# VHH binders against o26223, part 49

Target 1, 191 residues: o26223
Amino acid sequence: MKLLWTSQHIKVTVHIDGKVSKMDVLEAIKTRRSIRKYQDREVPEELIDKILDAAMCGPSAVDERPWHFIVVRNREMLEKIPEVHPYGAMVKDAPVAIIVCCDSSLEKIPGFWVQDCSIASQNILLAAHSLGLGAVWTGVYPLEDRVEGIRRLFSIPEHVIPFSVIPLGYPAENPGTRDLFDPDRIHLEKW
Key: E = the ipSAE of ESMFold2; O = the ipSAE of OpenDDE; V2 = 0.75 times the mean of E and O plus 0.25 times the DockQ between their complexes.

## First folded at step 3 (VHH)

Design j18 (framework vhh_vobarilizumab_d1; at its last look DockQ between E and O 0.08; V2 from the best seeds 0.00; counts 0 for: pae O 11.3 > 2, unsure alone 56.6 < 65, placed apart)
Fold by ESMFold2-Fast, scan of step 3:
Structure j18 (fold): chain B 191 residues (1-191), chain A 123 residues (1-123)
Amino acid sequence: as target 1 above (191 residues)
Amino acid sequence: EVQLVESGGGLVQPGGSLRLSCAASGSIFSINAMAWYRQAPGKGRELVAGITSGGSTSYADSVKGRFTISRDNAKNTLYLQMNSLRPEDTAVYYCATDLGYESWLTDSGEQYWGQGTLVTVSS
């Protein structure tokens, strides 16, 4: 007899009060939610440094690691992001945002920088969650208007491509957890 | 910018059927989840049905089995087929982008709404 486990056999808890020191990897993955409402509370530089360290630990195509990061804390600059990003309204209310960029001069194999920067973006979201913060990935690439808007706003050179804008802060909302396990998407041995 | 225009509302008898359409303009319709909401007089808007860009559907318990949501991405059009209509289905029906709370491309808080189409279920 084979045993099929479902999401119903897995218990997870969101640590909304910031008590996340014992969150394991599976719990972090399953309870991470996009957070767009933040407390009026500063995020320490130490936590940003830990998040960026985690971002750079992702796998990378041919180990090219093309990512660069802009950390934005300036209120005036955060307030300008919604002007160039139609779905970035929440950024103006965040204490900090990270802009994930690709330096194309570091690219060793064409095109795979998109996956590399996606991996870095997801690691930022997971690391933030594990540290008691909330974050959301707001997409920039491949939408040309958003790419050029962010580039101009932050004086990003032409060989560098802004990929995502990730506001973060202490969460002021709790959307709960999702049960997304779908066994119909799992195929054994063949399609 | 996405603009949504609903049509197909009207007066129907209990047990009747009606099909609503929502025509969308703008460049991102095919990648956005879409939804139908309704608002009865003196009440807030409630979600009726949702459909992802890939075609997966969800329904409110009050309409499940009676309503069918569908989309035609080539025509940038969202549909709601309403069968076995009841007086309690009387409301203004709104087409909206359902940006999905976990969307990295769009924001669930920044929905686009149509103007609405009135559905009245009565004699």
Scores: ipSAE 0.296, ipTM 0.705, lowest interface PAE 2.1, mean pLDDT 84
Fold by OpenDDE, look of step 4:
Structure j18 (fold): chain B 191 residues (1-191), chain A 123 residues (1-123)
Amino acid sequence: as target 1 above (191 residues)
Amino acid sequence: EVQLVESGGGLVQPGGSLRLSCAASGSIFSINAMAWYRQAPGKGRELVAGITSGGSTSYADSVKGRFTISRDNAKNTLYLQMNSLRPEDTAVYYCATDLGYESWLTDSGEQYWGQGTLVTVSS
């Protein structure tokens, strides 16, 4: 009896064709994965603009909108990021990266900028995914060495705090979907 | 379920070399980042080296220039070439996947580990 190992063809739907598949927000959220392998393909500026637009649509504390974005396409700079970000190795393989920063001078309430920049970062990831791109959030803040490394590398002023580095590109991997729902993390009315 | 099986550990003299292997289940190996961790006696587990699905590598400062992480997707195998071994490299070495949002650091609950292989560097 030949056990036909039905090779579940993981349909790596490599959306090769830049067709902006319209996915709804829940689909985007549920199907998004960190992508760390990218095609040797440039990302159109139009897509980056859309992503950045999305990044700026999130809420912020008292509407302080403290975020700034550095768009990095220069190959040399991309290749240098891993030198100061030990967990950013994939950045050198990406055609573009977005560095999310906080301008502390824009803060209205101290400390909420972390949430603000997190929301912006997540929106970048979701937008990228919805546009057929892959991305990954690599944390910079609050690790001092990474913060200072990125600061020096990109000549970021002292009052501006680099928060995250997000490489983007057309995905060259498909990690599949995850079921992350955990009812044990849900508490009714009280803990 | 992802299965990881490490091999290649053993006793080696200082300055010696070892090559560790990690056999991974084929379903996700080619698309996932992989890493080597180690845990020395009385110490916490630490990242040694990582490799993305694209082949980009990262190393702990303590092993840079001495260790090389590589992968063979056709064989679903992760390697760690360890050269110029030092007594401080003595540890149980673990193979792991990296399925977190941030490479090597996230505990998303989706990390899979092998049972580990012991490397002892001693004169």
Scores: ipSAE 0.006, ipTM 0.239, lowest interface PAE 11.3, mean pLDDT 86
Fold by ESMFold2, look of step 4:
Structure j18 (fold): chain B 191 residues (1-191), chain A 123 residues (1-123)
Amino acid sequence: as target 1 above (191 residues)
Amino acid sequence: EVQLVESGGGLVQPGGSLRLSCAASGSIFSINAMAWYRQAPGKGRELVAGITSGGSTSYADSVKGRFTISRDNAKNTLYLQMNSLRPEDTAVYYCATDLGYESWLTDSGEQYWGQGTLVTVSS
């Protein structure tokens, strides 16, 4: 195939280290780990776009899709997150973070936005992993001190609820996998 | 302040048993996953066994079926029952908070370690 460079449009083929991603879904789920140490390496906007596309593919209650995403790359802002988020220390070292929010004005059926935003958050983790990135979900909601701190820091309006902060980057650690299958948690037919 | 203190190490013959204990101070024991690690002379530190705050366990392949991790949250104590010991189990054993579990609420990546207890398995 041939592509022309013009002043109007550029067509870009997505590459991940020169390879097409071939990770099986079950492999991705089983091998994804919380990554809290990152290389000093920028994450291309293209990868963030793919991750957020995946985030928005999740089901939601009555298809309400209440989620909004704040992409944070500004170093000073990333460095301030730990001031209001006690378990967000690694965010200062990440090249980028995604804040998953609920816009309550989009909620069509009350009380399911937490599930909706949880689905989006987990999809971000899996998509990042499949693209060779590491990420971690750091909890904000329902802890009022964290919700209010993040809302203030990013000028989030009152009707929008920050749910999670997800720092991500190329991993600088490999914590390995664990066999976490527990057959005692499985109940056939009844409890 | 968090402090972890291991005990129960010693010299034992191959095929023997030992029970390690880890006494924890501070309030974080009951809400954290806990683990035993070991480090043989000249080797890196490796995970041996982990246990969640709710009691779910995980084991390294090399010890599965021989070692049993347990916890008593009321006494803030972590245990490792080590049976059918082999010379390759010789190491300093450490208890620690376990960053190998997936917590989004309380796991800041800060890990607390004990000072270790020596286990020597030789004839």
Scores: ipSAE 0.250, ipTM 0.570, lowest interface PAE 2.4, mean pLDDT 86
ESMFold2 (binder alone), look of step 4: mean pLDDT 75; pTM 0.759

Design j19 (framework vhh_vobarilizumab_d1)
Fold by ESMFold2-Fast, scan of step 3:
Structure j19 (fold): chain B 191 residues (1-191), chain A 123 residues (1-123)
Amino acid sequence: as target 1 above (191 residues)
Amino acid sequence: EVQLVESGGGLVQPGGSLRLSCAASGSIFSINAMAWYRQAPGKGRELVAGITSGGSTSYADSVKGRFTISRDNAKNTLYLQMNSLRPEDTAVYYCATDLGYESYYTDSGEQYWGQGTLVTVSS
């Protein structure tokens, strides 16, 4: 199925037994796109709070939940991000960005914080999309020059590792839907 | 539609220099991130250098300080200036569009590849 997506808002349907359709969640997952162009509109704090709540609901290794978040709205700070992240140019045009960080002091099992922070980052993208916003994940870890640059720019302590920078805003672009299902990548019972 | 054609490859002695060009056709070159990849004999493809539509650059550690990526949006052309070449730089070099390279984690990825140009560094 190839459909033109004309709205970023998630739709909710209630069935006769009072249950909300889980098809709305699948549609959100299937229609989320990376958004790099934003309207000149502020994002309300209540929506950022909802997004961060969703980010913290992801599973983590041994429930270590090592994530911390920096919310950046200051334009001068947003404009400095491309100086330390050369492929994050779109961040300067966003009304807000979230920096996902790992507090290594919360790590219970070595190395799994990368997966934990990946889950938190994806939840931010999905939550933003469900609320009518657009976002994109710009990579920081494991590129040490970017990790050091972001750390210095935002005064991040040595025991905390910046993982991703996610600009977000009301979308000013509407890319089409993708059909990515490939049954040749599914193996039954054995490889 | 985007098509990429590399040129400028050849045989060069260690310590020599070479400039690769990538001519792009299609309407979106000026707004796309571009990259150079290489594939050495018996190895997989690796990213060498990238450049955003706005001109911000990134390099693999193995080539930083020796290679320079640049673009001419008016000519729809990408360049790789290679200095102080080493035998380990021997590879087929590929030009690619990479919207994903701007963000790394992206679902906007049409990645177009050129046919490649051979660079041999040998005495």
Scores: ipSAE 0.030, ipTM 0.421, lowest interface PAE 4.8, mean pLDDT 83

Design j2 (framework vhh_8pnl_2; at its last look DockQ between E and O 0.01; V2 from the best seeds 0.00; counts 0 for: pae E 18.2 > 2, unsure alone 61.6 < 65, placed apart)
Fold by OpenDDE, look of step 4:
Structure j2 (fold): chain B 191 residues (1-191), chain A 124 residues (1-124)
Amino acid sequence: as target 1 above (191 residues)
Amino acid sequence: QGQLVESGGGLVQPGGSLRLSCADAGRIFSTYAMAWYRQAPGKERELVARIYSGGSTNYADFVKGRFTISRDNAKSTLYLQMNSLKPEDTAMYYCARSDHTEGYYLSDSGMDYWGQGTRVTVSA
């Protein structure tokens, strides 16, 4: 059963029965949006596990897999994240957040960990969307103040670098879809 | 680089209303997040409201439903409807634009461009 409701600016569709959305990979990519408003509804652990599984399925440089994940459900901690992340205000309203981190001791080639963690972060977003959740990527690295803020808040060791904070929840907004295709950004054979 | 120009500020009595406008003569207006900030005398600049390209909005806690941020992409203009104004709302109000499209924020470049500001005074 679907419940449709609209606000002044946003139309929201809610699945009351909690059914998992079945969408193909292209649909997931094309229809994914950043979601910054969430229902007052808990996210089942099963879904988080699926999301984290997806997060670990991406490629990494020479298969270094440097990523770690902190799953945050504690309300007090969620409410503290905006204090050190000025663009993380929505985190306090999410039932859960995933902090993607890099363990530098696992890095095999310097610098590629950023790509690795980016891929992991994107997979989190896509997986969440495909499961009927909303999420947003809030960047931590490379901003030093955010990195250190998150590090202190979660007692992250020095060799581990917080990369992103991704709040998740059942969507309380529907921003619609966008067509972002731009042929002017495509160059054939040479620039 | 884009220029932001605010207007609509003025003197109003408590309980009154104002509508602020921000004209954006810069880049593709519809693809970037916009925001209103304010700075009262002796205080730090603070976020009032933000609107993303997809129409999602965020409001500061002190707004409490009194203000509405909106955008007209056709006119490349940002608005702030302010109702039920209070003396504590007295401040210079600034329009700001992000240099990033909606989706993710990897830098503090959420708001990269700023207007000159428009003054709002709420006094009996």
Scores: ipSAE 0.006, ipTM 0.223, lowest interface PAE 12.7, mean pLDDT 86
Fold by ESMFold2-Fast, scan of step 3:
Structure j2 (fold): chain B 191 residues (1-191), chain A 124 residues (1-124)
Amino acid sequence: as target 1 above (191 residues)
Amino acid sequence: QGQLVESGGGLVQPGGSLRLSCADAGRIFSTYAMAWYRQAPGKERELVARIYSGGSTNYADFVKGRFTISRDNAKSTLYLQMNSLKPEDTAMYYCARSDHTEGYYLSDSGMDYWGQGTRVTVSA
């Protein structure tokens, strides 16, 4: 007989620059960790393009897809981010960072852009992990001082809202595993 | 308050043992990864051992098998048990709190918070 918990999950095979990487989707989700220490090693443009492609494939309220992305590789600019984001010190040591933004003019349903940009941010983290990179989501919205600081630093127009800053690189740390499953948070049929 | 306070250092003979302690008050200790670093005179600070919130550990090759890192979340205290001490272990030892969580809200994200250090001298 079949035992549900022993069922094999789908293994994902991805071709990346002539290389084949394999990772189960559930394994990727469960093993992704925030990475704040990076190797002094360049991240190829092709990998950033794959990550951004994945970011744009997330679901969006009424398919409004309000996200825009700024890719920052300039060392001088990366070094200025901690001046406007007090808990973003690790960004200055990353080879690249992605700023996830909302273009409010693309919003079809008020307020749902926050969920849209959250989905895009998480897809960036998962895609980076699947490609052997490490990343961390540093919060910008809804903290007004961070929003304004990032906007001024990167010349972002007033109708565009910076949502998150995500530094990325080859990981220089390997945090342990997590076991967060809590069955008391699952309610069957009703609360 | 985010100040870390190290203790337990001292002068010890080669082959001896010491247990270092690090107290972290005013924070939710159990959510942080904690680490011990050391710095010998004229050298950069180097990682000795790290312990994550879930209890997994990692060690520098030069202390593997001799040092043991542990934590007591109820007491908000980090420990380093140092056995078979060698003259080359002589250094100032620092406790660090790493914001190695999955939180993206306002916290000590990406910052290692350092204590003042405790001095370990292994006599030749």
Scores: ipSAE 0.185, ipTM 0.570, lowest interface PAE 2.8, mean pLDDT 82
Fold by ESMFold2, look of step 4:
Structure j2 (fold): chain B 191 residues (1-191), chain A 124 residues (1-124)
Amino acid sequence: as target 1 above (191 residues)
Amino acid sequence: QGQLVESGGGLVQPGGSLRLSCADAGRIFSTYAMAWYRQAPGKERELVARIYSGGSTNYADFVKGRFTISRDNAKSTLYLQMNSLKPEDTAMYYCARSDHTEGYYLSDSGMDYWGQGTRVTVSA
């Protein structure tokens, strides 16, 4: 029992004002919000490394791990993303963005790469939150114009599919926590 | 839950064949991937072949179509059919297993359980 509780209640480290703190996993999941306003403050490479490490820890279909990540810090490139992504206006104001991609040559079971890249994307959001950052998932796939626009902008080859664009930075807003539990969405034994 | 029992090793002439077997005494319901690795004296352990629960396979480049990995879920047994054996194939061969529920990243081996090994010697 007691050996197993450390596996059930893993706390992640959060850096606040230079101090190390730990956030419970359930707390991180429940308090994470989409953040679209960022401070004019660099995100250290160390934190991006931790976020991408977390992204790659997700399960994938048959362990196919089809994901690749493009880290974008170049101001001109960030400012061009809204030209091909109509709901990505906040990306131009972010210090950094991560583009989650699928390399279709790594696919082992057709069609599961969407779940795989969704898991990696959500892990990015949770890891960023646990590190005191704010992020938002902006959708690219399956909208063909967005996929092709991002592919052209970042010279992504045809067999690689851009899935999501995730701008992140130190948050400049606090939208608060919502109570979203709905027991009518829960079905016992059958629908 | 990781009792792996290997068999089928031995001495063989170049060009010969061997079939290695690995019994998984646990009969783990959630087995994800199984593999054969080998280690020659003084060398690092290296992947030979991997098979996933859905039957997909992955082979090391040096295999060049000479070996075939397979599994029989009814017998809880992993196999490695080794044909056209070369002296360079001389090594200790290890069975390994990774479970889906407890899985590890597989790029550096990523296996949760290992057998004790069976020796393959290709003379001359």
Scores: ipSAE 0.000, ipTM 0.097, lowest interface PAE 18.2, mean pLDDT 81
ESMFold2 (binder alone), look of step 4: mean pLDDT 77; pTM 0.792

Design j20 (framework vhh_vobarilizumab_d1; at its last look DockQ between E and O 0.05; V2 from the best seeds 0.00; counts 0 for: pae O 8.0 > 2, unsure alone 61.2 < 65, placed apart)
Fold by ESMFold2, look of step 4:
Structure j20 (fold): chain B 191 residues (1-191), chain A 123 residues (1-123)
Amino acid sequence: as target 1 above (191 residues)
Amino acid sequence: EVQLVESGGGLVQPGGSLRLSCAASGSIFSINAMAWYRQAPGKGRELVAGITSGGSTSYADSVKGRFTISRDNAKNTLYLQMNSLRPEDTAVYYCATDLGYESFYTDSGEQYWGQGTLVTVSS
C-alpha cells in the first residue's frame, strides 16, 4: 500500500490491491451514517490532517472562517467528556475526538458562525467517511451547560465557543442504508 | 423487530395521578436515551421528558415538578409518573428512543416509537 502525491497536490489513497480508492461525493453523502461504536484501533495523524483540511474548505459568511479545532486523543480527557455531555457517552470509547469551535474575534458579521461551524462539522463527517472512518456529531451549542462544561474541561477562553464534539474511529457497526427522498418536501416556484 | 409498547393510560380527575409504562423489545433499551412525547388532538407532537441510558433526566417546562421519568434497565421498561394532572395534559402519550431535548444530529431510522396510550384528564 502506498500514498501517492499527484501534480496538483492531491493526495490519492492507494489500497493494498494497487487501486486508487475514491468515493463519489453523492455516494459519500447518501451512505454516511452516525457511528457510535469503534474498533480498538489507532487513527493515524495523517488521516486527521486530511479530515481537518477538508473541514476548512467549506464556505463561510463573508469568508470569515471562524473555526478552530481541538484534537483530543488523551484517554483521561475523552473519559471526562460524558460528565459534561450526557448524550456523548460514546466519546469515551473513541480513539480520537474533534471539537469544533468558533473564535468570535474572527466574526465579520454577527450570528452566522453557527452556519459556518455547521458546514465545517458536516465536512468532517463526510471526510471521515470517505477515509473509511465512522463519526458522529454530538451537539454542544446552544446548550449552555454543555458549552460551559466543555469550555472548562478544555480550557477554552471566553471568546471561543465550543460548537460540537465529533468522536471518530474505525467503525465497529454498520447501521445500513436509507431511502429518505420525500417529494412532498419540494416546492416549485413558491411554497 | 423493534417494538415499544405503552400502557397505563386512562381517565383521571384533575389533580390525580397516573403512571405510564413502556416495555421495550430487543436491545434498543440498553443502548439508547429514551423519551416520552405527547400529542393533544389537533396539535403537533411535543417532547415531555427524556432520560439517558445512564439515568440523567430532563423535562419540558410545562411538566417540570409534576412528572418524573425513570427507567428500569433490568426489566427494559421506561416509566412516566404523572402527578397533579391538569386538563391540558390530555393527550396520547408516546414512548420513543433517542430524541430527548438534548439529542442532536441523529440519523433517520434511529428513532423508534410506540403506538401510544391515551390520557384523559377530565372531571
Scores: ipSAE 0.051, ipTM 0.439, lowest interface PAE 4.9, mean pLDDT 84
Fold by OpenDDE, look of step 4:
Structure j20 (fold): chain B 191 residues (1-191), chain A 123 residues (1-123)
Amino acid sequence: as target 1 above (191 residues)
Amino acid sequence: EVQLVESGGGLVQPGGSLRLSCAASGSIFSINAMAWYRQAPGKGRELVAGITSGGSTSYADSVKGRFTISRDNAKNTLYLQMNSLRPEDTAVYYCATDLGYESFYTDSGEQYWGQGTLVTVSS
């Protein structure tokens, strides 16, 4: 069942019980938006598990799967993230956040971990959306101050690189749809 | 701390041009989407133009073809070239940064703003 939620005069539809949306993959991709406002509502663990499962289903270079995930629900820790991540202010308002990390010791080819963790991060966003949640990708890497800030805050080992912080929650905003198709970015055969 | 400082505003005649600049603090600039907003007297704040970290641009219909948003990541500076200015373009122009990687298509507003720079178009 969907619930109409009004916040700041914006109407949003959310899944009340965390049921999986009937969105096909294209619909999920096309309708996904960054959500930075969240309801005062907890996210069931089952949904987080589904999201993390999706996060691990993406390809990686030479199947290196370098990713690790820190699931953060502790209110105090969520509130501290903005202190080291200036563009992570919304994290303090989310009921949960996922920190995507790379274990450099798992790299088989240097440098591709960024792509791997990006794919994982995107899958988190898409999965969240398909489950009726809102999320936003807040970048950590490659900014040294953010990387080190998150590292210290969560006692992340030196060989592990925090890549992104993704707050999640039931959405309290509806940004609407946008047209991102740009034919000028398409080249046939040659540039 | 995120700091945005706008400059380049002033008085210009209709049909004239101005170039606004926004100096952003630190190394955070290059990975964040940026935008220009404006607020005319007695009106609400509206999005004028946005640019993603990758350089993709978007414009309000009212300024499309006249304004150009650009960024110099090496200088941590956002620009708005305003051509063919009209009296209705009179407003305080604000620089803003997105909290994510996407363009400015949200209705929730932006978290970080500059103090604004006044653009007055009058004969």
Scores: ipSAE 0.014, ipTM 0.241, lowest interface PAE 8.0, mean pLDDT 86
Fold by ESMFold2-Fast, scan of step 3:
Formats: structure tokens, sequence, C-alpha cells
Structure j20 (fold): chain B 191 residues (1-191), chain A 123 residues (1-123)
């Protein structure tokens, strides 16, 4: 993402192909969908770098920011993920996947790393969407078999916990728009 | 893994009522949307009613105003109260989890189903 200032000090987001796209934050949140079908098309490293930059900008408990990321492009490794993740079949068809991990040595307050890594995972999904990519969060923690399988497959140290596997690519499906606003879940002043 | 067991089906006269129950496994029930489906003889399975984890409900037009879906998260149980039953309501009724297309726990479109309970509306 490259920000440009106009004469009116308006920031403009430019796609890597030179096209201008405006997707405000509310639109990105409301239109992001889980994408499990990808084009056979490479994702540039520059876009992955932008996504990971965004992932690290989320709020974190006591600003502990315990997240670490593994970027997987190796086809043989992507093909092995479904062997240890029963709902990760789509990962083998993605051009790239990001594994979100918690380094427990960075944890300052017990238990909040789950929220920290959830925030990082959602930021990856939103950033990917804003850049014209599709992604899906496939859950790893707290399922012990998935955690151990992913740890062994990627040589993850004992003090690091794999949290999610997020395949991403250019989308080959469009599941449409959701309308989820439910005013019955909003309470004014008291329950 | 989620396990669902339906009960409460049976033979009932037109205009009668039945309450179906679906007992579900533990903590997964309380966070999932749940649904009732039915399959009439020789027809495909159709959605009857849905309920979110928070209790928001939706109904097929054919049952709206006659059926009420509800849940008891403390008991891990889903209910379908069926009033003013008609012969066209005759079907096997299935309880299902709706993990949603946006689930990060399972793949999209995965639903855990019960074995079904037969409802026959006839004299």
Amino acid sequence: as target 1 above (191 residues)
Amino acid sequence: EVQLVESGGGLVQPGGSLRLSCAASGSIFSINAMAWYRQAPGKGRELVAGITSGGSTSYADSVKGRFTISRDNAKNTLYLQMNSLRPEDTAVYYCATDLGYESFYTDSGEQYWGQGTLVTVSS
C-alpha cells in the first residue's frame, strides 16, 4: 500500500498495478468474506509484507505483541498441512499461507495472547481483502492435535504456539454480501 | 466433535402440536447457530427454522407463525414447538449445527446432523 497526498491532503491508496482503489475501513470489515478457492496466480512479496505490517499494528494486552509469523510458499509444505489440519484442505491449493504463532516468552499477562493472535489473524484477513486478495482463517489453537501437528511440520519451538493457518491468494469465488446487524444484541445503559 | 440426538416425533392429528428436542454435545452447542431441517417423502431436505447462539430466529414462510425455535444453552438443547400441524408438515425432522461459511473452526458448509425424528400428521 502506497499513500499519496493530493493538493487537498487527501490520502489515496494505490494498487501495485497502478490502479486507485478506495475501500474504507467499514466497507472492508462488512464485505470481507472467507475465501477457500484461489486462482493459480502468484501473490507478490510486497503484498505479503503489507499484510504482515498491518497484522502487527493491532492492539495487544499490555502491548506484549507476542505474534510471530511463518510465511509458507513451498508447495510440498502446503500440501502437508491437510495431513495435520482436518479442515485445511484448501491450503494445498493456495499460493501462500501465513501461520500465526504466539511466542510465549513475550507474554506479559497470562492468557491474553489468544486475543492478541486473534486480532493479528483478523487484521491479516482485512488487509488481504483491502489489497484484492481472499483469505480464510483456519483454526489451530486450542485443538491439541492441530497445534502439535503444525508444530512438528514447521519445526516450531516448544515455547511457541501455532494459533491459526491462513491461506491466501487471488479469489476464485465470490460468496456475496452478509447482512448481520441485529439490534436485539445492543443494550442501552444497562442489560 | 458435535453429537446431536433428536426426540419428540410421532403421530399427531391435524391441528395438533408436537415439541421436538435436540440434545447436543457440550460447549460447541452454546457458540453455534442451530437449525431444524425437514425432509418429506420423495423430496429434498429443506430449512425449517434457524436460531443464532444469542437467540435470534428465522423461519421458512411455510411455518412462520406456527412453529417456534428456541434453545437452552445451559442444557445444550434445541427445541422446535410445532403448532397447528397439517398433513403437509409430515416429514423426518433433523437437527443441525450451522457452523457458518465464516467458521474458523471447520470448513465451509460443514454441518453436523442428527439422525432425524419422524413426524406424521394424519388421523
Scores: ipSAE 0.323, ipTM 0.726, lowest interface PAE 1.8, mean pLDDT 84
ESMFold2 (binder alone), look of step 4: mean pLDDT 77; pTM 0.783

